# VH-VL binders against q8ka87r5to149: the designs that were tried, part 8

Target 1, 145 residues: q8ka87r5to149
Amino acid sequence: PNKFTVKAQEALQAASMLASSKQNQQIEPEHLLSVMLGDHDNIACQIARKLETPVDTLLSVVDREIDRIPKVTGASATGQYISSDLGKVFDTALKEAEQLKDEYISSEHLFIAMSEAGVKVSKLLKDAGIDRNAILKVLTSFRGS

## First folded at step 16 (VH-VL)

Design z2
Fold by ESMFold2, look of step 16:
Structure z2 (fold): chain C 145 residues (1-145), chain A 120 residues (1-120), chain B 111 residues (1-111)
Amino acid sequence: as target 1 above (145 residues)
Amino acid sequence: EVQLVESGAEVKKPGSSVKVSCKASGDNFDVYAISWVRQAPGQGPEWMGGIIPIFDSANYAQKFQGRVTITADDFAGTVYMELSSLRSEDTAMYYCARDRWGYLYGMDVWGKGTTVTVSS
Amino acid sequence: QSVLTQPPSVSAAPGQKVTISCSGSSSNIGSHYVSWYQQLPGTAPKLLIYGNSNRPSGIPDRFSGSKSGTSATLGITGLQTGDEANYYCGTWDTSLSAGYVFGGGTKLTVL
C-alpha cells in the first residue's frame, strides 16, 4: 500500500500543526505520538488505555521530549520537512500494513511502527509496556483486520 | 508508476513572470514532496523550492525567497511554480521532481523538464 | 558556492574504480540522508543512491554510496564509457533556511 486512511492522514496533519505551534520545522515521531495519544477517539489512545498504561504520564513524557526539539523562528522559518526518524516510522508502518494484508496504512500501523522502528519514542513505548505483540493482542480483542 | 509532466516551453521578457505547472499521474504516496529544480546552460542543478501538499507547506531556497511561489491544486493533481521579476539569468531548464517522503530520500522521479527563455 | 563540495572532475580508464567525494557540515550531511544523482548529457538527473547507501531498483551494484561524519562518497567500479556524466550529491540543509542543496558536481571522464 502507498495510501493512508483518512484517520491516519488527519493524525499526520495534526502532527504537522503541533510541530508548527512548537516552532519546529521538522516533524518528528514525538509529534505524531503526542497527537495520537492526546486524542481520546484515536485507536492509539484506546489501545494504551486497554493495556492499562498511564496514558497521561506517558503523554507528559512525550510532550517534554517535544520541548527539546530545535525551534526555528524569524525570516528563515518557512516550511516543514519529514525527519529521518519519522521516515523510519513510515517505512515500518508500510511493512506492517503489508504483513497484515491491509490495503491502506492506518493509525494502527503507525502506532505499531512507532513502537518497532527503533526511534526514541520506541523506547518510551516499550518501557511503558507497549510493543507490537501487546498492540496486536488488544486489536484482536476489538477487531482483527 | 508516478510520472511528472511539466507545462510547455515559454519565452518571456525581462520583468515579467512565468508560471510552470507539474502534473503528477499514477500511484503516488500521500506524503510526497514536489521540488522545483532549475539548470542553466552549462551549470549544475539548483533547487528552488518544494511543497508537501498534504501539509500545504512550501519551502524555498534563500536565493529565491520573495520571487518564487509554489502551490498545489489537490483536485487537479498539479503543482505550480511562479517566478516573478524575470531576468536573463533565469533562462534555464526547469524540472519538477518527486520525493517519496517529504524531501527525505531524494528525488526519485523527474519530469523531462521545460525551458524558460528570458530575452528582450 | 554550494555548501556541498565535490571535486570538479575525476577520470579513470575503463574497468577501473573511481570515487567521488562530497564534503558538507553537521547541518546537512551530518544530520540528513545523502543522495547521489547521475546526469547524462541532455537528460534530467537520475537518482543513483538514496538514504546514504541504498540503490533504487534498476541501479547496478557497481554503484555504491557511504557516509562518514560530514562527508559522503560515491563509488563506481567496472567503469564503462557510458558512465561518463556529471555526478551530484544532494541533501537537506538546516543551517539557515531549511532547504535542499546539491553539490557543485563532478564530471567523470572515462579514458
Scores: ipSAE 0.819, ipTM 0.906, lowest interface PAE 0.9, mean pLDDT 91
Fold by OpenDDE, fold request of step 17:
Structure z2 (fold): chain C 145 residues (1-145), chain A 120 residues (1-120), chain B 111 residues (1-111)
Amino acid sequence: as target 1 above (145 residues)
Amino acid sequence: EVQLVESGAEVKKPGSSVKVSCKASGDNFDVYAISWVRQAPGQGPEWMGGIIPIFDSANYAQKFQGRVTITADDFAGTVYMELSSLRSEDTAMYYCARDRWGYLYGMDVWGKGTTVTVSS
Amino acid sequence: QSVLTQPPSVSAAPGQKVTISCSGSSSNIGSHYVSWYQQLPGTAPKLLIYGNSNRPSGIPDRFSGSKSGTSATLGITGLQTGDEANYYCGTWDTSLSAGYVFGGGTKLTVL
């Protein structure tokens, strides 16, 4: 698929805003994960909580990683770009959506992708017991409710 | 298949400004960048700047900062590039090009180009 | 002049293999994906390679890309007359103001 769900787009935009507020020119998976986990209405947050993940603790770790991202000021502060790591997440999310035969890339796909893309946040999520299988199990339970 | 349709050729006087449009036709991506690349006769391509519409964030090459403005109209699916204080050296073919995932994977779709001629 | 350095020209006979190098630095090729473009006379550049070594749909496997350190290489096997063109490498650069940069270009002549 070439399109994202509205919720996914909103998460991406929120990630951009977070990056901007942190004076980060590159938008990283950490920004995306932070806004998703920080949003109770986001499926990623709901999944994490269903898995009994200490979301606040995980969020703190992610935020510390964000603080390590280089900051820009002045004229250099203008203009954002997608980081290579975030690009990997997008590619992985796309593959995940295709595997699930979904027409849109959703927050679920992004969350799975972040756990599986082999980037920094992937390790953070896996250390927290969050991987593709765990996420899918929870999603199945949501659908059965 | 997505195509980028650019506005028509421009003839401008020195000191004036030009605004070129780039409209994406077809089913486009939600996450992409539109870059503006110009090419003067006999020279290689030169990146001027770009914009990621979903983030409404534009980047500019240092050479053109302060003189170029790139904007996006999401409703119209159109990106604009305005270059001010035109000089004869600005005479070139101006391309818009799409890059998936921002600026990561190269410009996979190109417009046909807009010729801008600056002369007295 | 260009941030990325390419040989100004290369040449080979049909059927042969050619390589085009692209040299940069840690702030561009060393840290970001490299793309390669083919430009035929009177046409817009065409994407040949993205993400260092990936071919877009429609690009034959005669074209290959690789990256090592701060350098990238475009390989063309089974050279055809139609391959005569200018080739440009490109990548994102974060040395000063983040932006895209092209190489100076390489003119490929098929003998």
Scores: ipSAE 0.919, ipTM 0.954, lowest interface PAE 0.5, mean pLDDT 95
Fold by OpenDDE, last read:
Order: sequence, then C-alpha cells, then structure tokens
Structure z2 (fold): chain C 145 residues (1-145), chain A 120 residues (1-120), chain B 111 residues (1-111)
Amino acid sequence: as target 1 above (145 residues)
Amino acid sequence: EVQLVESGAEVKKPGSSVKVSCKASGDNFDVYAISWVRQAPGQGPEWMGGIIPIFDSANYAQKFQGRVTITADDFAGTVYMELSSLRSEDTAMYYCARDRWGYLYGMDVWGKGTTVTVSS
Amino acid sequence: QSVLTQPPSVSAAPGQKVTISCSGSSSNIGSHYVSWYQQLPGTAPKLLIYGNSNRPSGIPDRFSGSKSGTSATLGITGLQTGDEANYYCGTWDTSLSAGYVFGGGTKLTVL
C-alpha cells in the first residue's frame, strides 16, 4: 500500500512536532513510538497496556533515547527529514500491511514494524515483551471483544 | 501512475525572481519528498532543496540558503520553488523529483524540467 | 568539487562488464542509502538503483548496486549500446546542513 490511515498520518505528524520541540532535525522511530505510546487513544498504547507493559516506564526509556538525538540550533538548521531507521520501520510496516492484506498502513503496522525492523526501538520493545506475535495476539483479542 | 507536471519555461532578467511549480498527479504516496534539482548546460545535477509535504518541512542546500524557498500546497497537490536574485549562472533546467520516505530511496519520478534562462 | 567522487569516464565494448565507483564519507554514503541515476542525452535523470542495491521496476538485473563503508559501486553487465549515458550516484549528507548530494557523474562510452 502507498497510503497511511488518517490516524497513522496524525501519529507521524505528532512525531514530527515532537522532534521539532526537541530541536531534532531527523525524525526517528523513537519520536513515533513516544507519541503513540503517550496517546491513550492510539492502538499501540492500548496493545501495550493489554500486554501489561509498564507503559510509563517504557516511555521514560524512549524519552531518554530521544534526548540522545542530536539537536540543531541556529540558521544552519533548515527542515526535518526522515531518518534511515524510521525508513526501515516504514518498509517493515509496508511489508506487514501486505502480509495482512491491508490496503493502508495503520498504527498497528507501524507498531509491529517498530518491534521487528531491527532498529534501536525494536530492542526496547522486545525487552518489554512486545513483539509481532504478542501484538497480533492482543489484536485478535480486540476483535473478539 | 504518478506524474510530475512542471510549469513552463521562464526567461528572466538578472536580479529578478522565478517561481516554478510542480504538480503531482495520480495516486501518490502519503510520505514522500519533492526535491528540486537543477542542471546547467554541460553540468551534472545539483540538488537545491526539497520538501516533505506531510510534515510541511523544507530542506535547502547550503549554496541556496536564503535565496530559495520551497513550499507545498497540499490541496492543489503542488510544490513550488522560488529562486530570487537571479544571476546568469542560474540559467539551467530545473527538475522536480519525487522520493519515497523523504529523501531516502532516490528520486523515482521526475518532471520534464523547466528551462529558466537568465539574461540581460 | 562534488561531495561524492566518481570517475569521470569509463568505456567498454558491448557485452562486457563495467563498474562505476562512488566515494564519499561517513556523513553521507557511510550513513545513508545510495541511489544511482542514468541520464541519457537530452533527458531527465532516471532512477537506476535505490537503497544501495535495489532495482526499480523496469530496470534489468544486469544493473546492480552495492555499498561498503563509505563507497558505493554500480555494476553493469552485458553492456549494450543503449547504456551509453552519464551515471550519477546520490545520497543524503549530514556533514553540514542536511541535504542531498550527487556525484560528479561518470560518462559511460560503449565502444
């Protein structure tokens, strides 16, 4: 799929805004994960809570990682760009959407992708017990509710 | 099929400004960048800057900082590049090009180019 | 002159193999995906390789890309007369102001 759901787009835009507020020029998976987990209405946050993940603790870890991202100041900083790691997440999310036969890339796919893309946030999520299988199990439970 | 349609050729005087448009048609990506790349006669391509519409964030090559402005009109599906304080050396073919995931994967769709001639 | 360094020209006979190198630094090729472009005379550049080694749809497998360290390589096998063109590498660069950079280009002549 070439398109994202509205909620996914909103999450991406929120990630951009977070990056901007942190004076980060590159938008990283950490930014995206932070805004998703910080939003109770986001499926990623709901999944994490269903898995009994200490979301606040995880958010603290993610935020600490964000603080390590280089900051830009002054006139030399122009616009933002997507980091290579976030690009890997997007590629993985696209693959997930295809596997699930979905026409749009959603927050679910992005969350799965972040756990599976082999980037820094992937390790954080896996350490918290969040992987593709765990996410899918929760999604199945949501469907049955 | 996605196409990038650029505005027509421009002839400008030194010191003036030129604004070139790039309209995307078809089913485009939600996450992409439009880059502006110019090419003077006999020279290689030169990246001027770009914009990621979903973030409304533009990046500029240092060489053109302060002289180029790139904007996006999402409703019109159009990206604009304005170059001010034109000089004779700005005479070139100006391309807009699309790149998936921002600027990561290369420019896969190109406009036909807009010729800008700067002469007295 | 260019941030990315390419040989100015390469040549080979039809059917032969050629390689075009692209040398950069840790702030560009070393950290970001490399793309390759083919530009035929009088035409806009055409994406040939993306993401270091991927071919867009329509690009034959006789074109290949690879990256190692701060260098990238474009390989062309089974050279055809129609391959005569200028080839450019490109990538994102974060050394100063983040931006895209092209190599100086390589003119490929088919003998």
Scores: ipSAE 0.915, ipTM 0.952, lowest interface PAE 0.5, mean pLDDT 95
Fold by OpenDDE, fold request of step 17:
Structure z2 (fold): chain C 145 residues (1-145), chain A 120 residues (1-120), chain B 111 residues (1-111)
Amino acid sequence: as target 1 above (145 residues)
Amino acid sequence: EVQLVESGAEVKKPGSSVKVSCKASGDNFDVYAISWVRQAPGQGPEWMGGIIPIFDSANYAQKFQGRVTITADDFAGTVYMELSSLRSEDTAMYYCARDRWGYLYGMDVWGKGTTVTVSS
Amino acid sequence: QSVLTQPPSVSAAPGQKVTISCSGSSSNIGSHYVSWYQQLPGTAPKLLIYGNSNRPSGIPDRFSGSKSGTSATLGITGLQTGDEANYYCGTWDTSLSAGYVFGGGTKLTVL
C-alpha cells in the first residue's frame, strides 16, 4: 500500500515534532517508538501494556537513545529527513501490511515493523519481550473482545 | 501512476526572484520528498533542496541556503521553489522530482523541467 | 567539484559489458543508499537503480548496482546503442549540511 492510516500519520508527525524539539535532523525509529508508547491512545502503547511491559522503563531507555542522536543548531535544525533505519521500518511495515492484505499501513504494522526490522529499537523491543508473535497474539485478543 | 507537472518557462532579470511550482497528480504516497534539481547547459544535475510534505520540513543545499525557499501546499498537492537574488549563472532547467521515504531511495518520478533564463 | 567522483567517460562496443564507478566517503555512500540515473539528451534524468542494487519497474536486468564501503558501481551488460547517455550516481550526504549529492557524471559511448 501507498497510504498510511490517519493514526499512523499522526504518529509520524508527532515523531517529527519530537525530533525537532531534540534538535535532530534525522527522524529515527526511536522518535516514532517514543511517541507511540507515550500515547495511551496509540495501539502500540495498549499492546505493550497488555503484554505487561513496563512501558515507563522502556520509554526511559528509548529516550536515552534519542539523546545520543546528533543535534544540529541554527536554521539547519528545522530541516528534517527520514533516517535509513526508519526507512527500514517503513519497508518492513509495508511488507506486513501486504502480508495481512491491508490497504493501509497502520500503527500496528509500524509497531510490528519496529520489532522485526533489525534496527536498534528492534533489539530494545525484543529485550522487553515484544516481537511480532507477541504483538499479533494481543491483537487477536483485542479483536475477540 | 504519479506525474509531476511544473509551471511554465521563466525569463527574469538579475536581482529578481523566481517561483516555480510542481504539482503532483495521481495516486501518490503519503510519505515522500519532492526535491528540486537544476541543470545548467552542459552540466550535471545539482540538488538545490527538498521538502517532505507530511512533515512540512525542507532541507537545502548549503550553496543555496538563504537564497532558496521550498514550501508545500498539501491541499493543492503542490510544492514551490523560490529562488531570489537571481544571477546569470542561475540560468538552467529546474526539475522537481519525487523520492519515496524522504530522500532515501532515489528520485523515481521527474517533472519535465522548467527553464529559467536570467538575462539583462 | 562533485562530492561523488565518477569517471568522465567510458566506452564499449555493442554486446559488451561496462562498469561505472562512484567514489564517495563515509558520510555519504558509506552511510546511505546509492541511486543511479540515466539521462538521454534533451530529457530529464531517469532512475535506473535505487537502494544500492534495486531496479525500478521497467528497467531491464542488464542494469545492476552494487555498493561496497564508500564506493558504488553501476554495471551494464549486453550494451545497446540506446544505452549511450550520461549516467549519474547520487546519495544523501551528512558531512556538512545534510543534503542530496550527485556525481559528476559519466558519458557512455557505444562504439
Scores: ipSAE 0.919, ipTM 0.954, lowest interface PAE 0.5, mean pLDDT 95
Fold by ESMFold2, last read:
Structure z2 (fold): chain C 145 residues (1-145), chain A 120 residues (1-120), chain B 111 residues (1-111)
Amino acid sequence: as target 1 above (145 residues)
Amino acid sequence: EVQLVESGAEVKKPGSSVKVSCKASGDNFDVYAISWVRQAPGQGPEWMGGIIPIFDSANYAQKFQGRVTITADDFAGTVYMELSSLRSEDTAMYYCARDRWGYLYGMDVWGKGTTVTVSS
Amino acid sequence: QSVLTQPPSVSAAPGQKVTISCSGSSSNIGSHYVSWYQQLPGTAPKLLIYGNSNRPSGIPDRFSGSKSGTSATLGITGLQTGDEANYYCGTWDTSLSAGYVFGGGTKLTVL
């Protein structure tokens, strides 16, 4: 798949807007995780709540990490770029979509990828009991194909 | 497979501006950058700037800040580069090029290029 | 003058191995993935290596890339006359404003 679902695109755009509001030119997995967990309608938030994960605590930790990301202001703060860690998340999400034979890269592929890509938020999710197997079990219990 | 096509060759006078379009067609990623790269005869490629359309976020090489504007029209599948205050050293081949994850992996698809000539 | 420095030229005979270096800084090669491009006369550059060491589909395994610290290397084994071209490294740079930079280029001559 080359395309993201509408919901995944909206999460990516929200991550870019969050990065901009924090004066970050680099867009990190932390930005993406923050916007996904902070949106009650996002599948990532729903999965974490089903797993009885302390979502508010996770969100607070992630937002603290965002505050440590370098800030750029003034004339040189013109645009943004995707960090290498977010690239790893995208590559992992693409693999997940291919394995599941899905036409689009979805929010759940991104969430699985954040747990599995070996980036900083992966450890945070793992320590909270969120990994590929846990996510897939919840998705099955939602009775989606 | 994505294909990129720049607008046609242009001849311009010093002090004017030029706006070059880049139309993307085919099977493209939703998270990509379009870069503008120029190359004068006998010289290496020179990155001018780029845009990540999904984020509406443009970056410019410092050398071109204040003279280059890059915009995207997602509906038309088109990215534009406008270079103002043209001078003879702006004569070059201008390429648009796609990067799959917003500048991360380098430019894997290139247009054929279009010539901009600045002369009196 | 290029932010990324490459030797201006290298040469070798068919069948031999050549390496092309690219030297940068912590704000570019040290922090970001390196790509390599081949440019044949009269054509647009073509991506040879991305993500420091990965080959796009269709690029033979005699092309290789590596990165150490703030330096990157393109390796070409089994050199062929069709490899005669200009080679450029490229990477993202965050030293002044965030932007992409190319090396000055290396002309490969195949004897």
Scores: ipSAE 0.821, ipTM 0.909, lowest interface PAE 0.9, mean pLDDT 91

